# VH-VL binders against Netrin-A (NetA): the designs that were tried, part 4

Target 1, 267 residues: Netrin-A (NetA), of Drosophila melanogaster (Fruit fly) (q24567r46to312)
Amino acid sequence: EPRACIPDFVNAAYDAPVVASSTCGSSGAQRYCEYQDHERSCHTCDMTDPLRSFPARSLTDLNNSNNVTCWRSEPVTGSGDNVTLTLSLGKKFELTYVILQLCPHAPRPDSMVIYKSTDHGLSWQPFQFFSSQCRRLFGRPARQSTGRHNEHEARCSDVTRPLVSRIAFSTLEGRPSSRDLDSSPVLQDWVTATDIRVVFHRLQRPDPQALLSLEAGGATDLASGKYSVPLANGPAGNNIEANLGGDVATSGSGLHYAISDFSVGGR
Short names: E, the ipSAE of ESMFold2; O, the ipSAE of OpenDDE; V2, 0.75 times the mean of E and O plus 0.25 times the DockQ between their complexes.

## First folded at step 1 (VH-VL)

Design I1 (framework fv_iluzanebart)
Fold by ESMFold2-Fast, scan of step 1:
Structure I1 (fold): chain C 267 residues (1-267), chain A 120 residues (1-120), chain B 107 residues (1-107)
Amino acid sequence: as target 1 above (267 residues)
Amino acid sequence: EVQLVQSGAEVKKPGESLKISCKGSGYSFTSYWIGWVRQMPGKGLEWMGIIYPGDSDTRYSPSFQGQVTISADKSISTAYLQWSSLKASDTAMYFCARDLYEGSYYFDYWGQGTLVTVSS
Amino acid sequence: EIVMTQSPATLSVSPGERATLSCRASQSVSSNLAWFQQKPGQAPRLLIYGASTRATGIPARFSGSGSGTEFTLTISSLQPEDFAVYYCQQYNNWPLTFGQGTKVDIK
C-alpha cells in the first residue's frame, strides 16, 4: 500500500479511558513526597478533595506547562505489588510510539514494562521493557540487536540515567522491515494494539539523606501527632518540632509512581 | 541472581581487632543499602547500622555508634563490619542484608551469617 | 527508639490450623512494618512488607494486617515447614527496630 493514502498518526490516547490499579488518596487521606535539591517535601492526597486528587483520567487530557496535571499512585514502601495503568484505545491501531511524561520532582521509575493487547485486554504480550537491571529483573539484555528473525520481540532499554523527564518507546525503531512495513505481516502484527498496559515494578532511589530526614535521630509521639528532629548545627537539645496532622497516613519515604501525560501515536 | 556471601567464622580474644566482610554479586552494588544485624546466642535480631555504598552514607543504631565501623569497597562489591577492640559481649551471629528496593528499608537478600566468638 | 513488642512469645499449633501473631509498636509506624521468618540455622526471610503486601514467592497462606500501632501476621493453614521464629520490624523511624520474636512450634 502507498503511504500517501494512509492517515497520519494522531495521539490515539487522547480522551481515552485509563484505569490505574492504585491512586493516591483512594484509601483515605495519604502522604506522598517529592524530591528536589537534596530535600524532601511531603504533601497530602485525598480523592474526596479536588485540590488534592491525582486521578488517572488526567493522563489522557490536555497537558501544558502552565497547568501540569499528574496521576499519583498510593505511596509504596519500596515496591513489590505492581502498579498498573491500563489504557483502552477502543479499536485496533497501528502504533508508532508510547510516551509517558514523568511528573516533575516526583520519584522516578527504575523498572517498568509496557504490554500490549490486540483482543481488548483478554491477553497481553510484552511490548517494551525498561530497567537499570534488564538482565536481573526481566532476563533480557540491556542492548539487544534485532534482525529479521526477531524484529517482533520486545527489547529492554537501560534507564540508568537519573535526569530523565520522560519514558519513550518507538515501536519500529531499529527493526529492519520498518521501511517496508507493508511487506511484513509480522511487523504489522507487532505494532497493532487495542490496549496498552504499563506495569511499574520499582522506583529509583532518591537522595538517601532526604529519605532518612524524618527517621534519623527523630523522636516521635504519633498519638499526639507530633515529632521532633535534632538540629544539625544547633545547641545540644535544640530540636525542630512539628505536627504530623490529623488522620493522614504517613509513609517514611512517601515514594510513589507519578506520571503527568500518557500519549500513544497511532492510526 | 542476587547473592550476599559473608566471610567465615572467627574466634578471637578480648582486645583483638576484627573485620568481617559481605560480598554482593548479581546486582549493582552501589545502588542498594546494605545493613548489618546482630543476633546474640538464643536471642532476637537487632539492627547495627546501614550503609549506601554509592556515597558511603552510613547510619548507626545508637546502641552501636562508636562500638563498630561499617564501610564498603565499591571496587570489589564488598561491605565490612569492623571492631577495633572486641569484648566477650560481641559473641554473636552477624548478618548482612541488602535492601529489597532502593530506599525501602526492609531487607530481603541476606548473607548466610558470620559467627564471631570472643573468649579468653 | 520505637519498641516493638510481639505476642505470644511461643505459639504451639497443629498442622492445618490457623496461627495469628501480634506485633505492637510503642508509637505509630503507619504501615511501615515488615514480617520476617527465621528457621533454625538460617538467615531471616522477608514475608510481608507495608504491613500487608506479600514478598515475591511467599505462599498465600501468609497474610498481614494492621496500621499504626497494632499489627497481625496470620498463617491460615500451617504447614510443617512453617516451624520458625517470626519477627516484626518497623522502618518508619530510625533506628530500625525488631520485635523480640514469636516462636511457632507445629505439633
Scores: ipSAE 0.000, ipTM 0.375, lowest interface PAE 18.7, mean pLDDT 79

Design I10 (framework fv_iluzanebart; at its last look DockQ between E and O 0.01; V2 from the best seeds 0.00; counts 0 for: pae E 15.2 > 2, placed apart)
Fold by ESMFold2-Fast, scan of step 1:
Structure I10 (fold): chain C 267 residues (1-267), chain A 124 residues (1-124), chain B 107 residues (1-107)
Amino acid sequence: as target 1 above (267 residues)
Amino acid sequence: EVQLVQSGAEVKKPGESLKISCKGSGYSFTSYWIGWVRQMPGKGLEWMGIIYPGDSDTRYSPSFQGQVTISADKSISTAYLQWSSLKASDTAMYFCARQGYEDLWSGYSTFDYWGQGTLVTVSS
Amino acid sequence: EIVMTQSPATLSVSPGERATLSCRASQSVSSNLAWFQQKPGQAPRLLIYGASTRATGIPARFSGSGSGTEFTLTISSLQPEDFAVYYCQQYDSWPLTFGQGTKVDIK
């Protein structure tokens, strides 16, 4: 239990550019859903409307606990829907942490990878894996020890714990040379980055009762296997339609990735 | 509109020095890698090296290390490729290219915005 | 360094026909592979990146496939403006390397 070294560092992500491969409402008005207490609550997103936009730039701006702002991806529709957040630090930093604060009541990521670049986005290498199925999805053990021979290797962290409100990665945690970083070229290289890329691979499944809920004011056409949900503050004819007879966990679920803050400790 | 405009054709003798340029416009010059590519007459493309103008981080392909100098002047958004002493074997078309496409942050890193090329002819 | 080998060196195709170009890496480059088109006297033009993603403005007749060490560029219904030299390029590791090119000629 020794006291952890407290390096002199700043939030290198503050006011840094962040680009998302997918943002809710960028392809026209869309419907996203949140799941809480066995209930589904759906809302409209539209990038052309400031009151209904959830852009990536909000991830590195000032984030107030009394007024939480979120980035939201487009609703995921298939197994090939990887969503990426890329943060450019602009210069080389020695990184001590990467933290993603999850948006309140939003679906939680099940599997994701943090990559780093030391060449301003020209090439990427794994930095940290997160999954409920580390071995199955990434071929990595959920509990991995690092010695001096492998302290520059990415590990996989288990996300099966029920009270996950943030995803946190400490770059030096559990690495033998962390107390002697200045004399470890291997570990100095490991923590050095110019850019951070987060790749979301899979969402956690919400409660089955919430998935079957039509409490969002929807209309169901059982004969066609489709349902229509009115757009918030839209005229009666403006609806979002989804296939009710398809894969319930994916089609029409409004499941999406949502993050309220993206912080990186660096010096 | 992203543009890379290269300096004009050069005719030189062996042993002479040369510095050719690539001026970027329509984007943040200091935020993207710029690469140099050689194409000998009738031959394919060869990466020579890349530079990040924001901090002058420069990386050379092993076959060009020590043969040329890559630099950039961020005050005028211009990258340079320089030879201290030209050889006849340096006769080629030289292209500059900017890293990424429309949005290099969210996808894959490649070089998609290209200059028009600078023809360098070295003969006695 | 990773060596990129393209085949065939020259491909003769009639307008309207399908052209298939191959690219092989000496070691795995995952999906970090791009395809470029170069017409005589012009700079290269990006067609495909990430092995299979078309660059903006590139016609749907161009498609890429493959991963690891074996990659293919397919041009369906070849148009007159498609007669050019095509290069594959890996960006998985430094140094970046191009293949030697495949020239697509009119039959």
Scores: ipSAE 0.006, ipTM 0.516, lowest interface PAE 10.2, mean pLDDT 80
Fold by OpenDDE, look of step 2:
Structure I10 (fold): chain C 267 residues (1-267), chain A 124 residues (1-124), chain B 107 residues (1-107)
Amino acid sequence: as target 1 above (267 residues)
Amino acid sequence: EVQLVQSGAEVKKPGESLKISCKGSGYSFTSYWIGWVRQMPGKGLEWMGIIYPGDSDTRYSPSFQGQVTISADKSISTAYLQWSSLKASDTAMYFCARQGYEDLWSGYSTFDYWGQGTLVTVSS
Amino acid sequence: EIVMTQSPATLSVSPGERATLSCRASQSVSSNLAWFQQKPGQAPRLLIYGASTRATGIPARFSGSGSGTEFTLTISSLQPEDFAVYYCQQYDSWPLTFGQGTKVDIK
């Protein structure tokens, strides 16, 4: 009997192209700020300077804990324009997880949505919602019970764990048919995607709780579809000292989105 | 810089075969749909079809289904439009265009970059 | 297929005046509507997408409005370089379809 070669599980995002709607320093030198130990440090980004650039390619490059590379959005002003990351996988995958590793000392997202496409970006559907205020922002309850009748629908979860350096979405967790994915066309369709889009809507307030902790831990159980978010003990990101003598009063808070790794597990 | 460069003008007779090309550069060619649009002389734009070079998924307009073949060679970042047997009515300008990602909530996108066009003239 | 109908066929406007172009869909296309400009001998250029969002590099004098079945492209003050043919296009459903175009010429 031809043993159906079960494709090996891979990081489908590795070296995959990512398009960012916003990149720090794209319109010239910009100020961005990081937060560590209740202190704010501000730096300058500039896309014309490789040492001060934070391109989207950093999201899917080879991860090196000794050399963390980051994508950074432009500083968010006011109610903030949505910032979008679009990852093209190049082919259909059955996805098991989506993980965003936050840059060290970067502001944390409060609200975001993961979308998926099954037709190479022709159309998009919600895949997962994240917010401290799921009902208020998205009209969805947090931690909704999932049955067989709705296991193919996007859920909303709270990301407000102060010590989490990663945002993880398990596509199969809490879904009844996950134990036998091969026998569930509905769930197979749910996890199938060609592209992933992340839309950032809101940042957390820069308070002590918004600080990223650098603790080691967490494991992914790919077989069960359960994931524990490891606390990344990574080196401080590219700390570029900003010699911007500009008036502190006119320069925004420097709040921005910053992601070091965009990983997608699939087969 | 994103560019789509099309092959040169063609003069053909009815019954001849033809394959025209569109080469993309300045972006990940395999990550964006490429569409073909016909414009007959003095007329409007007509969507013919679209291809995803990454896996060659192809969609056709019903009006052009079976009339043309759309293909791509991702190794050289090139999309193709071809006829097995040309008709005089195939005389037109043909454009290739990239369907870009829309950075909005809508979840859909349209053509953001266009080739310069290829004029195809079919006459006896 | 969704039929896109543009009006008027030809719009004669003086430089500096406002131009208003209409596009109607035979069924709702939500906000999945784009506007293109085409000059003689050139490829179309994307002006507006999502019914109201200007593409990169498009001047502020161009604006799009509407949703569902009725859409409008407005040029607030027509410049000499704006004399062209304008097409609307829906991308809500397959097949993609264009309007027949509106020619904007000099009055």
Scores: ipSAE 0.017, ipTM 0.532, lowest interface PAE 7.7, mean pLDDT 85
Fold by ESMFold2, look of step 2:
Structure I10 (fold): chain C 267 residues (1-267), chain A 124 residues (1-124), chain B 107 residues (1-107)
Amino acid sequence: as target 1 above (267 residues)
Amino acid sequence: EVQLVQSGAEVKKPGESLKISCKGSGYSFTSYWIGWVRQMPGKGLEWMGIIYPGDSDTRYSPSFQGQVTISADKSISTAYLQWSSLKASDTAMYFCARQGYEDLWSGYSTFDYWGQGTLVTVSS
Amino acid sequence: EIVMTQSPATLSVSPGERATLSCRASQSVSSNLAWFQQKPGQAPRLLIYGASTRATGIPARFSGSGSGTEFTLTISSLQPEDFAVYYCQQYDSWPLTFGQGTKVDIK
């Protein structure tokens, strides 16, 4: 009887170098917080302590379901820069997927962009956008139709599915020439990359009632040139930090990015 | 009110195909995982697999991989459990259940609402 | 696969008395553990999730405790409607697994 299709791709990210723009504990001991069952649980990270470190190497090493290794960013304080992960593949690959596995109980990203490079990190082009506010934040419609004339363009997914622990991008899904990839120079170029960069722009916020009861925080995007409304069921984002400026979202929030695996299917 | 309503009892012979259904109502069907649980006569509960109807992401218990097909039709808010060729050992009660959801940070709890069950009897 | 083991298999208790049910996981499931009640001819009902959080509408006489690999369900004063089979279930990782059940029967 026929066998199942043997995968054409391997995890090109395995043991590949990843550079993070922010790592929890880089400037000494820091507090980070997880929100579970409407409760906040805070912990300590410190890059000089191996038992409390969450380095970028954790993104591309092996993980065990019982002993998950994590990279964690520094807490987002409301005035910080975007957090980035840059993965160097070492050579050109034809990519079929990019997957980010969230750490257990990790805060969820709301808005992020995957970029690719074909010239070993010298220049970057958008590969995929994710946001609950695609049009407002990235100037792109949600559910953009794909035809032959735009099958090599980055699209935006309106919202990340909130009920799973991973974020996945399929490079060829919904692109007409993907069924005959060998005959499409345009789509072959589309899937080709030497490097992948993920830029995190915003986090989804946990239960606003829990956050509000623990520290003061008014949400207004108007003063900062943004308009967003925190909602309990999303699209909540992390606009509170951006709207208030300075350190208004104090150590009480402790929100950060936490990823346990960065996988890239390539050949 | 959240409800999961399953199709009625089935009496089948070995080798026949079968597709049983679970219709969800009173909530956003595409935003919750739906699982299938088998209970053999006089025995405990066994998780068979689960589906996210929003994009058809489907995961099976290793014991049931290749034995059944789990699917969903989101246009009619219905999940399905399907056999291509029934065996007498498939005689059991089959439940569907919705995986609960607390919030974005807490993630999933477990099965908070259950269907009434579908009894499948396979005998010569 | 995480094996869930319940004890005892059967517990005979008089109405109004306390019942204590145990559940052990073959490896840590942190607090991702649930308890279900099933009466004859009915679907299971969620009692406890997160090891210790009561589901909506569950009476206060039901309480759960534990973390890691050892968990306990306590029914502080059994009512006639509490005689049923109770299952623990981990939801820490796929595949989801249930214990074999503890039957709570009238003495």
Scores: ipSAE 0.000, ipTM 0.396, lowest interface PAE 15.2, mean pLDDT 78
ESMFold2 (binder alone), look of step 2: mean pLDDT 91; pTM 0.927

Design I11 (framework fv_iluzanebart)
Fold by ESMFold2-Fast, scan of step 1:
Structure I11 (fold): chain C 267 residues (1-267), chain A 126 residues (1-126), chain B 107 residues (1-107)
Amino acid sequence: as target 1 above (267 residues)
Amino acid sequence: EVQLVQSGAEVKKPGESLKISCKGSGYSFTSYWIGWVRQMPGKGLEWMGIIYPGDSDTRYSPSFQGQVTISADKSISTAYLQWSSLKASDTAMYFCARSPYYDFESGYYPDAFDIWGQGTLVTVSS
Amino acid sequence: EIVMTQSPATLSVSPGERATLSCRASQSVSSNLAWFQQKPGQAPRLLIYGASTRATGIPARFSGSGSGTEFTLTISSLQPEDFAVYYCQQYNNWPLTFGQGTKVDIK
């Protein structure tokens, strides 16, 4: 290859600063829930307790398959406020991918947007949309076609399969000039970024059978004893209800955003 | 709610042209692949080709490339399978089927066919 | 192309018995494998996708397993309505390919 001095692509996000707009347990002890195989399991998060803290710094650390670290947002109150993750790369990178690995057994995002900045966060532009409702939520067609005249436009990807364990975005995929990148200043500018921002808009609804456990405030034996939600007793339980503002139905769901890894391929 | 409705049975002579249809309803037509599957009398299923109506990306089985044309009209949520000159060997049941896509680093790929049309029987005889 | 081979061609089973159907791929298809049921005069119906995930509305007696090149569909307690032809299909590689089918017939 004649490109003598081009560096190899690396994980540009490794050990990079990440700021979350919401972290579970930052406003006092809170309750979050995981949903697996028609069952709900709820736990306490508390940023002052190392055994119950899920900070954003875990997103860019080394992933250990035997001890997965997760960031968790505060439980969603149902009001519809967005949750954001902002990653600062520190310098301009030519990006090839952005990947978010979902935390095991956590609720999955239904709708989200990846933004990029080329000026250290002064301005942001859409990079990629993800949604089960691209048209309704973002006004964009699902699987938008890209020609040479619009290669710099963000597309929207339908997220319809329930088995997605990660959200992956390849920056050059489906863009006509991708194999002749040196001849496309527009596409070169498209892949360049100093910062990445992920905005979570909506969570997927859990299985209806698991969601029925929301009627109980603790351990429940619905039908055949299928649900086993820990009873929130003592100071921690009282603090959780106080911190969630007394919206009993919303606090019971424990729905939240949870990500185990935030990777960005760049050079 | 979500359904694919195919055009009615056809009886044709060899050498005649034919265009059969598959109309989607109850979902975003441009967000799913539409595949065509042939089943000859007493035989199994054969994939013929597939189209993504949102951008007209069309893929054919090597066995059917050049023998048929697959197209779609987004304005009426309808996909088509067309022959310019039918042969007796084209006698078969033709199914259309919807496939969601999975979005992975290398692009959009069809998934399993989750909704099927009722089928169009095409008989070609002299 | 990837060749999908199903066995047996015909399986004779009594109601209430277990039926086990096999599907082999000529090369790895990961878990991108679906199972369909087809009754005479009807369109195929999706049973299993991703090798092991039941489609919506499919009874728990249907289960799929396997990955790579070897796949199995199991019907744990066969009901009268389960007598049909079953097809496997890979969606890992272009072109998409189906197996030749296994006919599950009443004994």
Scores: ipSAE 0.000, ipTM 0.393, lowest interface PAE 17.8, mean pLDDT 78

Design I12 (framework fv_iluzanebart)
Fold by ESMFold2-Fast, scan of step 1:
Structure I12 (fold): chain C 267 residues (1-267), chain A 124 residues (1-124), chain B 107 residues (1-107)
Amino acid sequence: as target 1 above (267 residues)
Amino acid sequence: EVQLVQSGAEVKKPGESLKISCKGSGYSFTSYWIGWVRQMPGKGLEWMGIIYPGDSDTRYSPSFQGQVTISADKSISTAYLQWSSLKASDTAMYFCARTDYEYVSGSYTGFDYWGQGTLVTVSS
Amino acid sequence: EIVMTQSPATLSVSPGERATLSCRASQSISSYLAWFQQKPGQAPRLLIYGASTRATGIPARFSGSGSGTEFTLTISSLQPEDFAVYYCQQYNNWPLTFGQGTKVDIK
């Protein structure tokens, strides 16, 4: 529903519907792995079991530090497809931030893009890029500065600086007209959205010690149903091997995307 | 079509600085890695380092880290290899070559095109 | 670093004969191996990558095989222009490393 006045900024994502293109255990029981203290710990996910399910709807519930709930994508199985989270705000909001809290001990995204829609998902435009390889993957310079003529352009942020458990995007940060937003139609249009889409493109390399026991071969072998996923910070050989079909008992790396909270500041 | 053209031969004395070049043409220069390979007289090939011109992401062989600087100027499609202070042991043929590491697909195209080489002679 | 060892150091063959060149890695490199040809006074030329995939413009007489630690380059019927030094190169692990080369010369 439309509002009669401009309200104070709130978490516009609270209780909003979120659709994930991939959820761990939705195609039958699967194994995912966490990496902590140079060790790998693997667990079962199964969407038919409430105790082993990690649905996207938990991303917009109340954030509770004593009971962290996570969404988890399916483990990498050689599909090569991007993983997407789509959040519908229900109406046009003026957005001030988009924040993703990473699930504890889960693999970290290396490359991802936040898109916005102003027409309820009919069309999408880039809002913010994140990557260790901004120019190579997205054709965007790292540390791009914005002037008055390009305040409505998406920038690319280096995911390696700073290293935090949280990905935060401030919509107005570093834009010249941000202090006079009410007089800037360009920035008002830039921050306006009905939907937010997060597209995960690539995972970061986990702890090197934990990866040593996972490396086997380092190539795609369709006859054996195996593949290797290249990692951004190295040549071929920093690959994680996994089964293409996904076998619960014998799945390889257990690498997956996992987020504990999806917050959007808006009014 | 695709071509990498390197700068001409150099004769230098120990302690002098040097910067040699590798200019790409006939392809998207910012879409391929440029590697540098040393070949000492009568010896084999040694990989020195590699640069992605699009964002200047540079990686060195441990044996060359700190001995040379690799850089690129994407506006003129040129990669560089530079020494601050040459040694007699730097006497060699230096090759540049392009390659691609497509991390998403895992495809590697190899060092498929090479420059003609730059002979660097360092002597008293 | 992965050490690449080529054998023999020198291979003497007559035109029309089959030449077999070996390359071994100090640890498994899967199929991430390339072969290069270098003639005197020239830059190296890519022959094979991915252990067995022939590069564009390379004659069918050149073939690569192997995986893991043992690799072979075969020239089925050696032509006069094939007398050169051949290098293998792994790209499975950082840093990239070349073998020391095998010289193919006339018998």
Scores: ipSAE 0.000, ipTM 0.387, lowest interface PAE 15.2, mean pLDDT 78

Design I13 (framework fv_iluzanebart)
Fold by ESMFold2-Fast, scan of step 1:
Formats: structure tokens, sequence, C-alpha cells
Structure I13 (fold): chain C 267 residues (1-267), chain A 121 residues (1-121), chain B 107 residues (1-107)
């Protein structure tokens, strides 16, 4: 007589393939910067050097507290720079959580979206939004409540609340039918996915004083929040102008997205 | 063209409830935050809170959380500031002002004329 | 909470003279600082935002400068209509905070 068993929840992301749209050092040696306690520290990344490589494949390996491995995006250079991480689960899972562990001292995301696919990446649906400007960037209220009428809809979470070291999304939290998932086809469909995609839209602006640590050869206009760097191979007086802050990371800031672990609870 | 018109002066006793209004015109009311600012007699300006009328996103200054309620009725382009129980210390001029961004990115650009609230026994 | 401190509390100036007003933040507010003018019985009027950008319709005699924690508003040739109280406001951090004001009075 056959016995039907429902599998226990596991980390469905373990050893799963992850593709990043951008990885630091993939286009030759690059510089990235970390901001901690109002200080700026910059380092070199290079995908041809194992000691300076930060590949996406390390996101789904075994998490080891003795040796934290990070994926790092290329430093962002403009307001339109979106960076994506795509995780393929290989089959349909019922998901209970998605967790992104931030790298120590990494710049924090200001705005990002988690998408899910139920058709192996052919189409994508929003799963969860995160932003300091939920209304402006995503057209969604901050601190959105979920009732019976919208329990299968993506919400937006305010990232101005403290993030200790991770971004965590519980798929069923605050949804009325979560106590009896088996009786809700709507929620069963909501939590089912074959793939997860994380889209990073914007980094949090670091303290402007940290950006004032830009190297010699530049001039800072504190009143306008801009800086000026001499243009290489240009006539005297030619400079590149850039904002020290703003809604998006500025070229030369070394701001980038950095994640140490990508885990997905499912069965 | 852009105008914010506030309700008239109020004289109240401690313990009474009060609701004052701020009506926007000449712009898309649901596309901007409305903020409330208190100015006590002879004192400077104090932030109270904001509301985005399009979705009722409401945020309060920590010192005013739980002391007042901010609301809006987008069908008549009007924002409200309400007290359930007034105190003598609520005596002040109250201004409404328009705000494009709520998260540290823009200042108030247009202001209402103010509503004087006097609370005395 | 970021504390904004303005000085002097009162500045007495004759018409046609230059007035210089100071605003100090307890911690860096970058360039996210605005200046407002308030006349008796009236609502505040935006003069300067982004520390140095004049608002629409504001005369060229008004100029702002500074960043981080130290800011200045300058009125280069004071007109009779410029006698008012001036407030600085930071919009870098929540909650938004104002200075206590500088009264520009006729000498």
Amino acid sequence: as target 1 above (267 residues)
Amino acid sequence: EVQLVQSGAEVKKPGESLKISCKGSGYSFTSYYIGWVRQMPGKGLEWMGIIYPGDSDTRYSPSFQGQVTISADKSISTAYLQWSSLKASDTAMYFCARLEEWFGDSPFDYWGQGTLVTVSS
Amino acid sequence: EIVMTQSPATLSVSPGERATLSCRASQSVSSNLAWFQQKPGQAPRLLIYGASTRATGIPARFSGSGSGTEFTLTISSLQPEDFAVYYCQQYNNWPLTFGQGTKVDIK
C-alpha cells in the first residue's frame, strides 16, 4: 500500500544556479567601495583573480560564518542601472520565505523588487517590493495591509526601518488564508514558483561626508552637493561634473550591490 | 494658480474635539503630499506630519504621533488635521503646505494662509 | 533629531545694506536645506532650496551658500519688503526640522 508523504521544507536554493546581470571585475579590474561609520574604504575586484573575485555562484553554496563569501555587482554609474539576480529552482516549489543576507559593511539597497515565475522564466510576477519611496517608485503604499480582497497581491515594505544584516520576505505573513493554505487555491498559486528574480533598482545614499573623501584632483561644491574631477587628456579647465548624492549612486562613488547568501524556503 | 485654502479660526475649551481643513486647487491634489506645521505664539515652526491623498500614506513626526490625526478626502481635494481632546498647549497657528517628496528630498513649496486655534477655559 | 540653530536672533539693517544670516545643523544635512521668509500674519514663503537654488519668482538679491553643517543666506541690497523673520529648514533626515528664526528688522 503506497504511503503519501508531504516533503519537509528545505532551502530550495541550495546548489541552485544563480545568474547575475552584473559582477564586479567581469570587464577587467574595477574598484568598489564600502561605507561604514562615515568612512569610505575602496578595494579592487577582478574576476581573473580568485582572491578578488565575487561570483554569483557563491550565493547558494553552504553559508559558512568562518569564511563569508560575497557576490558584488559592478559599481553603478547611472540612474538607469538595474542589477538582477535570477535563481532557478528547477521545479515548482511552494515557497515560505526568500532571504538575502547582506555582505558585511556593504552599501544597503534603497529600492528592490522580488519577482517570481511559475513557467521557468518565461513570465514574471511581482512577489514583494522594498523601498524608501514605495509610492513614488512603485506606485504602492508604504506599510500596505493585506485583507481577503488582496491577499495574493505583492506589498511594499519600507526600508527606512532598520535592516540588521538581511532582507527577509515571508510569503504568507499577514495573509488571511495563511492558517489553512490547503483550502486556498489563490494562496497556493501565490506561493508557487519555479524561479525567483531579484531586481535592485537603487542604493541608499551614504552620508554625504563619506563621499567628500573623494581623492585629490577633484573639487567639491558643498553648496550644490556636486564634485568636479579633471578630465583626462583634456585642455586645462575641462572637468567632469557629478553629484555627490541624489536618488541614485553617482559615478566614482564605488557604490554597488553586495549579497553573501540567497536562500529560499520551500517544498 | 496653485492655492491651499485653510478653514477659519477656532476658539475651543480643553477636552473638546476639533477638525480643521486645507483645500488644494490649481494642481493634481492626489500627486503631492500635504504637510501640517505648528507655530506656537511667538515661537518657530514645527513639523507635525504628512499625508499623500492618492493612497492615504500618512507619516507623523515622533513628537505628534498619537496626539493628532491627519486625513484627506480626495473627492473634494481637502486634507484634515484632527484632535480628539484639545489641551491649552495646542494653542497655535497651524499651516498646511504642499510637498513633492516625503523622504528628505524636497522642501514645502506652497503654503496655506494658516488656521489660528485658541484653547482656553 | 537634527537641531537647527540660527544666528543672530535679530539683525538690524538699513535699506540698501547687505544682510547675512547663519544657520547651523547639529549633524550633516548635505545641501538639503531650505530658507523661508515669514512676514507678520502671513504664511512662510520658500526662498531657497538645495542650499543655493532660488525658488521661482525670488529676486536675485537673495542668495544661499554652504553645505554639511554651516549655511548662509545673503540679501545683497535689502529692500523695505525684505524686513521679516527668516527660517532655515533641513530636509535631509526625518523628522524635518526648522531653525528658531532670525528677525531682520529696520535699523
Scores: ipSAE 0.000, ipTM 0.386, lowest interface PAE 16.0, mean pLDDT 78

